VH-VL binders against q9nrl2r1430to1533. Designs and how they scored, part 4

Target 1, 104 residues: q9nrl2r1430to1533
Amino acid sequence: GGVHELSAFEQLVVELVRHDDSWPFLKLVSKIQVPDYYDIIKKPIALNIIREKVNKCEYKLASEFIDDIELMFSNCFEYNPRNTSEAKAGTRLQAFFHIQAQKL

## First folded at step 3 (VH-VL)

Design q21
Fold by OpenDDE, second read of step 4:
Formats: sequence, C-alpha cells, structure tokens
Structure q21 (fold): chain C 104 residues (1-104), chain A 121 residues (1-121), chain B 107 residues (1-107)
Amino acid sequence: as target 1 above (104 residues)
Amino acid sequence: QVQLQESGPGLVKPSQTLSLTCTVSGGSISSGYSWHWIRQHPGKGLEWIGSIYYSGRTDYNPSLKSLVTISADTSKNQFSLKLSSVTAADTAVYYCARSIYKGSRYYFDYWGQGTTVTVSS
Amino acid sequence: DIQMTQSPSSVSASVGDRVTITCKASQSISSWVAWYQQKPGKAPEPLIYAASSLQSGVPSRFSGSGSGTDFTLTISSLQPEDFATYYCQQADSFPLTFGQGTKLEIK
C-alpha cells in the first residue's frame, strides 16, 4: 500500500486518457450502439482495458504494451472510414502515442 | 420500421440560411446509428452534406463545412441542417437518411421522402 | 475526395435482358461500395452493400461484385419495375461520395 510513483506504462495511459482525442478509445464499443462492431473487430480493446492490464502487471515487455495500444488504433482505422471524426482523433492520438512511447 | 421525414421552408432567398429538420419515428436517434443529410440538385447526382452520430459528434463534407451545421434534439427525436449563405447552387431536393452498420461502413438504409428547397430572390 | 465514375451514364434495355452497370473508384476502396435504385420523384433505395451483399428484401436478380477500384451491379433478367436510375456509393472515406448515376430506360 501507500503512494508510489506511476510506472512508465501507467503514466502513458494517464496521458492518453487525458488527451483531447481519447474519446473514441476510453471504453469498449457498445454492442447495442454499434451492432456489427464485434462481427468485424475480433480483438476489441480500449484504454480502460489497457489500464487494467497495466494495473495487474500483465505487461512484461514494453512491446506487449505497445502492441495493445497499436491494436486499439488498428481497430479504429479498420472500422471507421477515413476522415471521420473517430479516424481523425485516432490519427492524432496515435501520433502523440508514438512520441511518448519513445520514452519507454 | 424506421421512418424519416424532412420539414422546412421550400423557398429561401439568396444569402439567407436554409434550415431543415428531420423527424425520426420508429427508432431513436440515440440508438447508436448515424444520421445524414444528402441533397440532389435538379437532374443531378447525390451529394453527401454531413452526418451526426448518436454521440453528438458531426462530420461534414469539406466543400460545405464552413457553411453547414448539423445538430440533434434527442428529446424530439429530430436532427437538423443549417446551410448559411445559400445561392442558386443550393437548390436541390434535400434528404435525411439513416446509416446502417453493415460491413463496418456507412450505407444508407432508410431515407426520407425528400424536401425540395429552391433558392430564389 | 474519392470519385466514383459510373458507366454507362444511360442504357436502354428490354424486359428479360441482362444489364450490367459499372462503377470505378479513383482509388482502391476495398469492398466499401453500395448500390442504390432511385425512381422518379422518389428517394434512393438500397440494393447492395459491401459490394456484393443484398439488402434485405431486394430480389435475387440483383447482384454486386468487385473489389479495389472496379465494381459492378448486375440485373440478371430485367423486370418492368427495374427501370430507374442507379447510383454507386463509396463508404471507404469521408466525404462519402456517389457515382453520377446510370439511367436504365426501356428500349
């Protein structure tokens, strides 16, 4: 217990969540709201899931963490047409992530 | 089944703002689908104007973006189009439509009957 | 923007004929194409989505094919109610765009 410094993964997730373009990625897509999403996207993931995995220390390598983040963006670009609000947000957030990930 | 109905003035003067409303029945605009405005100039093809999503986010055709505003009123189950500074080129049949989730892309499954808007002085 | 170019712009045919309409995208759009039928004074109605999937309720004489840049709508045996204008639409990228239309007229 007690207060401890955030790990690099934890800190990066916090920064991603706080980013203005994180809104498409905060939680898993609703099956009700997007009926065919899970017919197309076979490995759904979101920042809340990634955060949970970080908290549970499920990432042993930085590459594993990065792979999940990239999967998150890949899912976005696979499902959303180009130049949509979601795709644009994803593009910007991914660029931000790539810069921050260099610190890992 | 879902039904869409366009409403608004059929005549607008140049430089004024075109305002239309789409009333949706048989389904909620908050259900997660996307809702669109499409127009068709006399004797011409179809032009996508813009979209609004259940979340309230919008996408616009870049050719019209600076002049277009799409909004939604979930309490009335309506979404609206405003097109400012209209000219004769904006004379068209205006359709509202719903997009389905098939193949993870935007296809238009339900359309309004369309409303004719004429821009004339 | 992605341009969708339909061919032909108009075609005359008789009942029972096989009719083929093509749509060419200015760039590869996978299979993100829809086809619509529009009759005079009416709104477009969906026929095909995802290049080859029939919309519910659409007669089986309608079919779609293609991937990448070249797409085709086929009516295997034309019926009287099929005379209309047909449009392709790409769903790959915003802005969403339509072909200029193909008017199918009775010969």
Scores: ipSAE 0.145, ipTM 0.775, lowest interface PAE 2.3, mean pLDDT 93

Design q32
Fold by OpenDDE, second read of step 4:
Order: structure tokens, then sequence, then C-alpha cells
Structure q32 (fold): chain C 104 residues (1-104), chain A 121 residues (1-121), chain B 107 residues (1-107)
């Protein structure tokens, strides 16, 4: 249901943002700092965007919310080599997400 | 067009620190590309030493990490390599190279001509 | 570390020949492989990136293919200027690593 699900999404986003490994995901990648990013990543997304979508009630299903979160991680792993700090952070944060998502 | 040029002493004594500089022209090292050091021992293959990125982040080959420092001077449009405690095994042609910020894409698309460094007493 | 094993280590061929060089990764690296050409006394020059994408200015007789662990560089019709040493390189994981090289010599 709408209110319950919305609260669950909000809470999960808050937990993700507060996580120590959220730093690569808090906002969209800067095109100035990373000129080739958007040549590679065609569906950019970040936690601030997801949070906004939650606040606007754009997610009607939990699967839609999960898809956006997974897209966020997919983008990270697509762009960053495995041993980068970003990829390592993403791996840990994704694991955390998968645990928390069981509550949805 | 972007060009890279290595510079530094061609001879280094054992246990000393090897210092090289790569001067970039025709483009800024702050352009969002990645900047790398790669070496080639005489008659051998290529070995990646390390990289520095626009953000200032560095990545090093673990086999050399404790001995390698890569830094950048944006005011001079240069990035540098320091390799401490050198031995004869560090004798090689040293190349600086540019890559996309994403190493997966294009890898190293522009190379310097290389500079020979000999470690000898 | 990911090991890149090239084969053959050396090959003799004639102008006009079709030449194939292979590179095997010790683990899956998706399509993140680059190929380089190096002539004696010169720096390596890029040929292929992302396994199959031709670098700007590289002749169309060069092509790359493969994914996962097995990759191939092909020269469809060898030209005199193509005799050199070729290297594959993985860009999937740190540390970045190269194959040991394949020396292409005149028969």
Amino acid sequence: as target 1 above (104 residues)
Amino acid sequence: QVQLQESGPGLVKPSQTLSLTCTVSGGSISSGYSWHWIRQHPGKGLEWIGSIYYSGRTDYNPSLKSLVTISADTSKNQFSLKLSSVTAADTAVYYCARGYLRPKLGAFDIWGQGTTVTVSS
Amino acid sequence: DIQMTQSPSSVSASVGDRVTITCKASQSISSWVAWYQQKPGKAPEPLIYAASSLQSGVPSRFSGSGSGTDFTLTISSLQPEDFATYYCQQANSFPLTFGQGTKLEIK
C-alpha cells in the first residue's frame, strides 16, 4: 500500500545515504570532472534523484524502486574498474541494500 | 593535438630514488583523462606502474605500491613518478601515457616516446 | 592479478597473409581488452579498445573480437608496416596487466 511502501522507501534511502559507502552515489557524476562518463552511462541516477522520486510518489511498486537502485549500482560497476574505491564502496553498499530490501 | 614527453635522469644509482616527469601539451591534465606510468624492461613486455586521475586519486601496481608515488602539478601541466630504492630490476624504458578516465574504455590512447632509465653503480 | 597469455609468442608471415593473435585472460574480463602495436625503439600505439573497437586512424584491416576470457586480434591482409610486436591489455581490474607480446616477423 501507498503510505506504508512510501515510508519504507524513504527509510531505506535514508539508510543508504547515511552508509559510509554512499559517497560515490549521493549525487550525479560531474560532467566537468568526468567528461567521458555520460558517453558510457546512458541512464545516470543517484541517491538524491531516487530520494526525490520517492518524495514525489513516483514509485508505485517496490520493484520499480529496486530497479532504480540496481541501476545505480550497475552504472558504478560499468564505469569503474573492480578494484577502484568507487567499485569497492558500491559492492559493500549493494550488499547492504540487498539485506535491507528484504523488508520491502 | 595532445602530446606527452617524459623527462628525467637516464642514470640512477642503486638504492636511490628514480624521478621522472611527464609534460603534457595540447591539453590539460585536468581535462578528465587518466594519466599513467608504464615501463618496459629491456627485451621484455609492458608493466603498468600506476595512475593519477583528475580527482587526485592514485592507483598503483601492488608489486610496486610501497615504492611508488605519482603526483600532478596542474600549474605546470605535468605529472610525476617517484620510485624509491631502485635496483637493476628497475632498469627500463619508462613511458607516460594518457587514458580515458574509465580505464576500461580505450585504455592508453596517447603515449610519450619513452625515456630510458638505467640503474647502475 | 589477472594474467593475459598471448599466443603465439612469435609468428612469421608474408605480406598479404591473414594473421590471428589470441589473448587469454586468467579470469573473465568482459570486453575490456585493448591491443597495441609496438615497433622497435618506439612506444606502443593503440589499435583496439573494448575488445572490438578500432582506434581512430587505425587501418580497417585490423579487427578485434572476443569476450570473457578469449580474445583475438586479426590482420586481414598483412602490410609491410605491420611487422611489429603486439600486446593485449586488460582494463577490467587493477592492476592493469599486459600480455607477454607476440612478435610478428617477415617470413
Scores: ipSAE 0.021, ipTM 0.718, lowest interface PAE 4.3, mean pLDDT 92

Design r16
Fold by OpenDDE, second read of step 4:
Structure r16 (fold): chain C 104 residues (1-104), chain A 122 residues (1-122), chain B 107 residues (1-107)
Amino acid sequence: as target 1 above (104 residues)
Amino acid sequence: EVQLVQSGAEVKKPGESLKISCKGSGYSFTLYWLGWVRQMPGKGLDWIGIIYPGDSDTRYSPSFQGQVTMSVDKSITTAYLQWNSLKASDTAMYYCARLPFEYTDSYYMDVWGQGTLVTVSS
Amino acid sequence: DIQMTQSPSSLSASVGDRVTITCRASQGISRYLAWYQQKPEKAPKSLIYAASSLQSGVPSRFSGSGSGTDFTLTISSLQPEDFATYYCQQYNRYPYTFGQGTKLEIK
């Protein structure tokens, strides 16, 4: 690919991925490891999917991008009890996102 | 159009090494798991394992653990299946297939390669 | 591992016939069941996923049903191009496993 300045969405996704608490969100949950996940979560999403959507320019509004990110966190909190490592990581990453999203 | 194109037929001897390929196109290669299936002559389908091209996460069937190695080269959207030392019993058709992991119904195989025939004989 | 058993192993039928193939899982697999069609010297083709969802491009004469342990693939009116081997596959529990196949032949 060519060299270009990252859009605000691209930059934010990069920052989210690089965050220490991104590990639960990097890709879709494995059904092998979590057999019942997709019985509960009906709109799965992850940072790699969001990144792809950004690359394809599928987000026309910041609100659409934000909605997908929030869905990602919502899924995490719906499936994982609050005392789990995943939920704790999600809480911290979401806080980080809310701060960074102000730049959008 | 989503496609998986596999490398050509192989004729090998026992003890030889082999690496066959599966190239994906028409979709985001790194976002979908890729599966490998073996079909011995005149027999059914055997699950080998899956690999996630995005991070090379691999999951082998217990029957194939340690027998083959799955790998990926993301830069050319190509997956590989390799043997370090072939056996006559490895003679079979080998298929790669995409596992649609975009939504809830995942880990079935919606798009298949055309297959690579591997023949191992003395 | 989950064992998938298809019935029958082979079946003879005529064009226009209604054909039903069954697949039984050794344990509950919910609706995580797929059906594939394979013609001689060709790669398998996806027909049904999620037990009853028709794959894009597959004729409506194909249908799938079932949940838990018992599943069926139905061809409402057999066409000449439907003579092939059919496989079921569970993807509820790893390792994912196939049925032994059902060969549908011309009577």
Scores: ipSAE 0.046, ipTM 0.730, lowest interface PAE 4.0, mean pLDDT 92

Design t1
Fold by OpenDDE, look of step 5:
Structure t1 (fold): chain C 104 residues (1-104), chain A 122 residues (1-122), chain B 110 residues (1-110)
Amino acid sequence: as target 1 above (104 residues)
Amino acid sequence: QVQLVESGGGVVQPGRSLRLSCAASGFTFSRYGMHWVRQAPGKGLEWVAVISYEGSNKYSVDSVKGRFTISRDNSKNTLFLQMNSLRAEDTAVYYCAKGTRLYYSGYGMDVWGQGTTVTVSS
Amino acid sequence: QSVLTQPPSVSAAPGQKVTISCSGSSSNIGNHYVSWYQQLPGTAPKLLIYDNNKRPSGIPDRFSGSKSGTSTTLGITGLQTGDEADYYCGTWDSSLSAHVFGGGTKLTVL
């Protein structure tokens, strides 16, 4: 049960990372490149962090895993205007995630 | 200006080894995936290998698995291709290429070197 | 033998429009962004189109890309003699965990 769930989380993260629209989410936003990002976003998160949490078995429930993924998208939409490449990528990746998450 | 310069090519006999290098400049090397692509004389492009921006993830074409190893030194802005057990069919111009996406290595190559020639013949 | 399939050659007169097709499968073109590369005789490849339909800086709007299903198309309008080259499509293949190219298309300007 738990091992299978962990495997499911791992697989989903792999699929997210490999998706065309994962590029804004692979790593935390650079403060050097985006100086005001962390003034706006108070709970930063990225796929590499989520992957690490999965590897460390920090997610006990699927809902906890889903919450972090949704937070990641929420951050993107909060900071980036709707017409940006990042927001558009986020919209598509989130849609993909919602389909895959139904399997959890 | 982004620039890639390959080196290390030459003529070798089958079964021998060769190490290619690619010197990168004009961009933050440690933030991009890097590729090797080769082209046999009169033939099309063949993707060889990719390495992630931090070097933690690597992929290669089946025909070179177990023989070729891609690596990088971000402190020196250099990409490497270690080629062992070389075969005649490995004869080609070898290009290094920069990935298009920041922190992602899957989609496209926006800058190419001029290539270095590897000839494997008895 | 290439994973992606291109016509081996196309030709047209100066000023005309040409299209180059590239067909694949769901594991590559169907699910991944496609790039197009131009290789002039005796030179290294150059990125022409990325993310299916985007042009890098310096690429004129005579060049266009489109994608539908498991196929992609490169369009060239106002054909010039300098466009004579080999053209390659490329993308990631998730089933192979590899980047893949088409076999290349030789464009001849008549």
Scores: ipSAE 0.013, ipTM 0.684, lowest interface PAE 8.2, mean pLDDT 91

Design t3
Fold by OpenDDE, look of step 5:
Structure t3 (fold): chain C 104 residues (1-104), chain A 122 residues (1-122), chain B 110 residues (1-110)
Amino acid sequence: as target 1 above (104 residues)
Amino acid sequence: QVQLVESGGGVVQPGRSLRLSCAASGFTFSRYGMHWVRQAPGKGLEWVAVISYEGSYKYSVDSVKGRFTISRDNSKNTLFLQMNSLRAEDTAVYYCAKGTRLYYSGYGMDVWGQGTTVTVSS
Amino acid sequence: QSVLTQPPSVSAAPGQKVTISCSGSSSNIGNHYVSWYQQLPGTAPKLLIYDNNKRPSGIPDRFSGSKSGTSTTLGITGLQTGDEADYYCGTWDSSLSAHVFGGGTKLTVL
């Protein structure tokens, strides 16, 4: 049901945030620190934004929630080469997400 | 020092129940997923079940679904495996194991107990 | 009948190099990090390699892991008599929603 689904979203976001590989995804990339980021990434997103959307009940379907999470990872892999710490963290976090998302 | 100690093994007849326990120490138990893995005599390792750090998610191998239940008490740093409707093929050494990653249970097991033996025989 | 496939046995003389293969599919090795475990005779398994190629503290650099596609390989150089053991690969399988192990490989030091 809707309540269980919402709760599942909340729980999953909490687990993602607390994961030790979440550091690249906690908030939007700083334009000051990464000047060219927003020239490449056109749909930026982060866990704090997703959390806010969950809290506001903006996700009506699990697919919408999953799409935002996948977008977050897609952005990471699009910008960061595979051998970077960010990409490696993203790979592990995404794998965790895919396991947990089976409950949605 | 991280340590896991299993208990509760024994000899039981088919159809009976048994409850295994795993006492954890040396790490923040409530922040790691925990696994049960078993090994039949002279056979390889078989993954049995996993439970997330707060017990919100549980997965188990198909052969034990409906019969085995994994659970945990984080206040007591203890992992459990409730085994019902036991079969001869459940005979094995049962290991508890710690997940490698903080708040994640999918990628490896970095510490194992010494195991407890379960024998199901008529 | 293990989901991951390993050779039943390998052997080599002391000082030599051995490799142990582990093959799977896209739903496991292809998309998830692999671990390797060492089980000495009469003992519990021990983590040897995690995240495809990383060594836990205390594991010598004689042990190495690599992954390509849907297969992974454990390498052991400078083989010692103490390396005689069973070795297992393991990873998550998304199609089964389960952790899976290989059938194990018995390493004999000649």
Scores: ipSAE 0.000, ipTM 0.673, lowest interface PAE 10.5, mean pLDDT 91

Design t4
Fold by OpenDDE, second read of step 4:
Parts: structure tokens; sequence; C-alpha cells
Structure t4 (fold): chain C 104 residues (1-104), chain A 122 residues (1-122), chain B 110 residues (1-110)
């Protein structure tokens, strides 16, 4: 790929990744560690996948980008009880995202 | 608050049967795997059995296979342990415990009951 | 006897740091998330650490967990008299299709 200005989507992904509460979302859940995860979550997604899609210009609309991010959080809250570190991190990160997404 | 209350313990002779119950409250019972763990007097924790959130999968420790059966009634928020052919070595406090994760029940127990005592003696 | 191995006892003075080890194999600690439990005298066990190093709500940060290879360690800093208890590690064992506990460690606060 060539050098280009960082898009709004790219910038937001960078900010999400750098956030302290991004650790549950950086990559896909390990099937080895959580054997039944993919039996429950049918549309797995993570920030590294979303970043790749951004880099490939697969998002034509902000709504498409937002949908994937929301899916990521939805998956987290579907599989993780509210009292877990993952769910708590997700709650904070999602709140951050909602603020940043207003710029899109 | 999340709460588990065991019942059904007592004193029985070897070879007899006993059925333990665990009443759950304060959480969505049907979303969690549930465990039985026992502790003999002055001894450590021994895992007994686990049942998946829907009840379709069950595992138990080898020493109780063929004798103990774990089950649940999600409509009543109740966990059960049917204990048949009881032996002296089954004497213990029996705890029911809630799995830490939704669905998958292999890891962790974040809430424990206060236990019910089972004594097997001739 | 226990699938997971813990030291029978540890001791330290108030304010000090203690560590409790738990060793297993690839079929349990090596491939699965580990939990630690505290059992105060005459009480039911309480979850201290889950998923190797995560603390449930209400557990102070002076309790920590770590895992490396087929072993895990519970750390307790700023030891208090109220920490005197038995501590157990636990995890799933894929070869046994069973949850397994360590033999337990008695912590004495001097």
Amino acid sequence: as target 1 above (104 residues)
Amino acid sequence: QVQLVESGGGVVQPGRSLRLSCAASGFTFSRYGMHWVRQAPGKGLEWVAVISYEGSNKYSVDSVKGRFTISRDNSKNTLFLQMNSLRAEDTAVYYCAKGTRFYYSGYGMDVWGQGTTVTVSS
Amino acid sequence: QSVLTQPPSVSAAPGQKVTISCSGSSSNIGNHYVSWYQQLPGTAPKLLIYDNNKRPSGIPDRFSGSKSGTSTTLGITGLQTGDEADYYCGTWDSSLSAHVFGGGTKLTVL
C-alpha cells in the first residue's frame, strides 16, 4: 500500500486500540482457551480485524464501521457476565467509542 | 445479591441414597454452569461434578461416576445431586457453586453456598 | 494425591508479601485458565482470582495471580491477620474432563 492520510476510521481504531480497556478486544478469542465461544458467538470480530477492513477500505459508510464496532461490544456482553473484567472494560471502552464516533 | 443455598444433607448408612438440592437466586440461573464441590472433614476441596447451563453436558469426578448424578431445573432455579450407593469416603460438606462464565462451565466458581453436610457411617 | 500441587503451608508477618505456588501439567494449568480461592476457617470458599490474573469485584489489588507454563502463583502483599486461611488453586483438566483443585495451602500470619 501507498502512503496516505489517516482516515477518521483509522484514527478511531488507533484510539480504541491504545485505550486501557482495549485488551479484551485486540484479537479474536482463543478457541483453545474458550472452547465453546464460537458455538455461542456466530459473528466474531475484533479490533485487529476491523483495522484490517479499514486498511482495505472495506467500509464505505460510517454506519458500516460503527456496526462492526457495536458487534464487537455486543459479542462481549453476550458472552461475559457483567461482573467480569472483560465486561467492565467493554462498558468503558464502548462509552469512549460512542463519544469518539460523534466525529464520524 | 447472588445466593446459593444447599439442602438435603444428613446422616445415612453406607449403601443408602441421598438427594441434595441447591436453590439459586440473584442471577440468571439458566445462563451459568453449576458445580458441586465437597470437602471431607479436615481435608481439601474436591470437585464432584459440573452441569452445563442447559443441562445437556455433565462431567463428574471418577470416584462418583455411576453413583452420583448432577441435574438441574432451570424453571425452578435449582441444582441437584442425586447420590446413590453412598460410601464412608463420601462424608463431606457439599457445596454448590456457580460458574464464572456464561455458557462455558470449565473455569472458575465465583459464588459458593454455605454447604450441606453429608455423613455416611455404619 | 491432588492433580495440582501446592505447598502445604506458608507463613509471614503482617505487612509482608507472600506467594503461593501451584504446579500442574499441560492438560490443566498449561492450557486452561486458573482460579484461586480463599477459605477462611469455618467458612465456604471465596473466589480470589479467575482467568489467571483477574480479580472479581470486591477483591483488593493486594491479591494477584500469574501463570507461566504449567504453574501459577498467587501473590498477597500487605499481609493482614484476616488473610489467615486456606488457599486453593483450581482449573479444568482436559485429559480428565474434570475440574481439579490443588491440595490447598494454609497461610499463617505470624
Scores: ipSAE 0.179, ipTM 0.789, lowest interface PAE 1.9, mean pLDDT 93

Design t6
Fold by OpenDDE, second read of step 4:
Structure t6 (fold): chain C 104 residues (1-104), chain A 122 residues (1-122), chain B 110 residues (1-110)
Amino acid sequence: as target 1 above (104 residues)
Amino acid sequence: QVQLVESGGGVVQPGRSLRLSCAASGFTFSRYGMHWVRQAPGKGLEWVAVISWEGSNKYSVDSVKGRFTISRDNSKNTLFLQMNSLRAEDTAVYYCAKGTRLYYSGYGMDVWGQGTTVTVSS
Amino acid sequence: QSVLTQPPSVSAAPGQKVTISCSGSSSNIGNHYVSWYQQLPGTAPKLLIYDNNKRPSGIPDRFSGSKSGTSTTLGITGLQTGDEADYYCGTWDSSLSAHVFGGGTKLTVL
């Protein structure tokens, strides 16, 4: 159901945010800190944006929610080499997400 | 081992309907997006449609919108393509393909069936 | 007419290196992971490269992928006769809400 799904999305976002490896994903990448980021990543997204979308009930389907989460990870891996802290954190957080998403 | 087996192809006249099926095995079908891709004789690959893991979110190429419908039955590990108002240009080998990523259906296809042939001719 | 642009054909002798280019736009290659597919004559396509540069299990390291900007390149070293096939790039296009393929490249081993 819609309400239950929304709650599930909210809870999952909360869990993602609270995860130790969420730090690369909490908010959009700073253009000042990473000047070329937005030259590479054309559809930026972060957990705070996803949370807002959840709160605004913009996700009608679980797949839409998952797509945004996966986009977030995709952006991370697109920009960051595998040996970076960001990519490593992303790998772990994504694994966590995949486990939690099974509950949706 | 992951396997996809298409069925339902055949020869039909323009304007007719055909329903393709794809039987999946060797993986958790209900957790992956699934695609249909077709290839006309001597031509390249053309993406047709994708359906999300839960079966509620669907996208398709413009040329088939309003005519083709992708669907799935996760309880039976089966993907479907309902093709209505078939045209000569729909003639192709139709492949079903598994999405590469868990849940997310936006990227790649890592397993393909051997295809089923659809021929539309008067 | 394909959204992604590939050269129609490439050729090289056994043992040589070949590259196949695939050009798109910001709404597809520019912002999405690219896959490459190999289609041997008379067979179904096979995933060759995913996520720009990753090889599925069973794909030899002679095959490589790279991406820069709105373009991607498939590299094949130590070319073998068995590599003669059609190769397709593919990715998601955000503007179309569709998966898109290149037109395909026929690789001939001389």
Scores: ipSAE 0.018, ipTM 0.730, lowest interface PAE 5.2, mean pLDDT 91

Design t8
Fold by OpenDDE, second read of step 4:
Parts: C-alpha cells; sequence; structure tokens
Structure t8 (fold): chain C 104 residues (1-104), chain A 122 residues (1-122), chain B 110 residues (1-110)
C-alpha cells in the first residue's frame, strides 16, 4: 500500500543520504559554482528534492521514485567524466541503491 | 594523462621575491581547485595555499599569509605562486597539486607535480 | 606541531599487516573527508586514499582507509618492500580555513 511504500521510500532516502558517497547528490548543483551545469543538465534533481517529494507523498508508485533516483545518477554521469570523484561516488551509490531498491 | 609541471624555483636571498609556475595538462584545468604544498628538506608536507577553480577564492597557511599570493590563468592552464619577503624557513620543494573534487577545492589532491626547489639563503 | 597527529614511524616484515593512525579534531577529520598520501623516497607524494576509504585507480586493495570520529587509519596488508615510504594523512580544517597534513609516518619494511 501507499503508506508502506512511503515508509520504504523514506527509509531508502535516509540510507542514501547517510552513505559515504552521497556528497555529490545531497543538494542541487550550484549554478554559481558550476556555471555551465544547467546548460547541460535539463532535469536537475538531488536527494533533498527527492526527500521532499517523499515527505509530500508525491510518489504514488515505486517506479516514480526509482525514476527520480536514476535521473539523479544519470545527471551525474552525464556531466562528470567517469574518472572523477563524483562519478566514482555515483557509481558506488547507485550500486547501493540498486540493492536497496529490491525492497520496494 | 593528468600532468603538472612546476617551474621557477631557485636560490634567493632573504627578503627577495620569487614566482613559481605550474603548467597543467590532461584535464579541464578551469574546473578544479589547485594547491601548493611544500616540503622542507627532511621534513613533512606543509600545505601552502589553494585557489578555487575560477580564482575567486583563495586560502593560505598562516605561515605564508601576507607574503605569498596564489593565482591562476585558466586560459593558459597555469597556476602561480608569488612569493614575497622570502625567509630561510621557506626553503623547500614546492609542489603544485590538483584538487580531487570537481569545482571544489576543500579536499584532497589526486595529482602532484614533481616539484620545484626553492632555497632561501644569505 | 602538525594539526593532525601521526606516529613518527612504524615497521613490519613483508607479508604482515600494518596500520597507521591519524588523529585530529572535529574541525578537521571529524567533519571532512580524509586523504592519505604515499611518498616514496625521493619522489613526489601520491594519492593513496581519498574520501576516507576510497582508492584511486591503480591502488591495490591491500591499502585501505577507515575513519571513526576524529581519527582515521590507513591499513596496509601483505606488506611489500616497495611499500617502504612516508605516509601522510590530510584533510580540510574549517576552523583554520586551511588544508592540514599529519606529521607523516615512516614505514620501514624489515
Amino acid sequence: as target 1 above (104 residues)
Amino acid sequence: QVQLVESGGGVVQPGRSLRLSCAASGFTFSRYGMHWVRQAPGKGLEWVAVISYEGSNKYYADSVKGRFTISRDNSKNTLFLQMNSLRAEDTAVYYCAKGTRLWYSGYGMDVWGQGTTVTVSS
Amino acid sequence: QSVLTQPPSVSAAPGQKVTISCSGSSSNIGNHYVSWYQQLPGTAPKLLIYDNNKRPSGIPDRFSGSKSGTSTTLGITGLQTGDEADYYCGTWDSSLSAHVFGGGTKLTVL
């Protein structure tokens, strides 16, 4: 049910945020700090936004939640070369997510 | 591959000035913070300064504040360290190093140059 | 002298495990990602561990990092003669607005 899924989403977001590799994803990329980011990434998203959506019960299906998480990683890999710390962190965090997502 | 090459080292008397350069290649220089780190003969690593990717933010070790100036020219992929009022204790190998984080200069250094030697002696 | 504290030296025989500690405070290790650097004799430092426990490409898994509270530890298993070097911990210090290093640890392979 919806309540169960909501709790699962909340817990997963908490686990993602607490993960050591969450630092690239905690909040939206600063336009000031990364001036060209939003020229490249057209659907920006971050864990704080996803958390807010969870709190507001905006996700009705697990697939919607998963899509946003995957978008977050996709954006990271699109903008960051694979050899960067951000991309490497993203790779590990995504792997963690995929394991945890089995619970949804 | 990422490469950093320092230059400008030499022997100078106390009170004199020296300007170090670091030529960067193999990565998008303008997207990374850059550091200077020095090592006195037989001593440990001492962080000197960092400059943000765009050059607007600079931080210095207390030992060099007011005397050293870090700067960069992103159009030339070059990092600089202007050293004024040099002292004997500034004698060291000076390394330039690339920040590990994209757009952020607050953490570690993943690539180091081979260093340039600065000797301050009367 | 150094903001971060390391033992001046450690030693072990080939094949053994060694650990190098690095202690700081809340304003540095407590709140910031730690890196470890290896400096072979007569060479420039090399990044060994970043983000507390991550290995750059090319660093074998016998090198490990861990962090707890205001301290971090570098672990080296299967010690090799080529591991004889100086090792430094480093991180950002928010109270100083500066990067800080440990004093360095000389690792001798017996």
Scores: ipSAE 0.014, ipTM 0.673, lowest interface PAE 8.5, mean pLDDT 91

## First folded at step 7 (VH-VL)

Design g48
Fold by OpenDDE, look of step 9:
Structure g48 (fold): chain C 104 residues (1-104), chain A 122 residues (1-122), chain B 107 residues (1-107)
Amino acid sequence: as target 1 above (104 residues)
Amino acid sequence: EVQLVQSGAEVKKPGESLKISCKGSGYSFTDYWIGWVRQMPGKGLEWMGIIYPGDSDTRYSPSFQGQVTISADKSISTAYLQWSSLKASDTAMYFCARQGYDLKGTYYFDYWGQGTLVTVSS
Amino acid sequence: EIVMTQSPATLSVSPGERATLSCRASQSVSSNLAWFQQKPGQAPRLLIYGASTRATGIPARFSGSGSGTEFTLTISSLQPEDFAVYYCQQYNNYPLTFGQGTKVDIK
């Protein structure tokens, strides 16, 4: 991978963050706001955390980066019923991600 | 390294408006909550509120709700605390601080600005 | 709001001695409790978070314990640079609240 993959990860995160449906994923869920979240979700993650990992060059393979993004969506669908705004946003954002990830 | 640099000391009169700043560097500014804490002369620390620059999500202490405005300009990695009309009782040191996280959805102030002294007197 | 109460207000100890600071919450804050150190003219510095986890760069002589409503900060052997005011703070509920502080001064 190297520099090219790192740049690609950075760019993709920027695109995800700028997407209209990114709002459920921008930051780690607050336990104060959602007290039961971490009783259900055991591997919490969000775009801010993923960006930190990118910035720290923690992703050596594209598959690792993709796995974290998919985990983020998986967590959303696990916690949020299908009819929620969060789940609907997640569905659209994930579709966008799948298209963009083909460029990796 | 993570740094929060606040604007300089302010000397104001009651009724005047004021906006003080806190500039973050050494980290991704949009990805961490940043808060404001008041410390009146010779007193303890008081949480005022926090903002997430990435989406401008803002939370206030009930004691400060409607009394101040917290905002951020992510383009210059700067958070703000402002008053529309200062009171003598607003005289205090004001700290900005970043909230770190532990992947458990909990947030703690891990880095602090040097503080901005605001003096309000007629 | 959750009220945080620290004791004692002032703790006088000699260098090299053990210092024990208490912090009580009016209701459970689980382990979402932080300790800060503040010296005159300076900003607070994070010592402990999660009730018992030492922040990066904090000496091993600082330790935190407790959960729920009762918490303790211990300085095993007080150093000259440790004389300061110490604050506990809960981040379990909004609004976030601080204790009123304990001043550790030299005996």
Scores: ipSAE 0.844, ipTM 0.936, lowest interface PAE 0.5, mean pLDDT 96

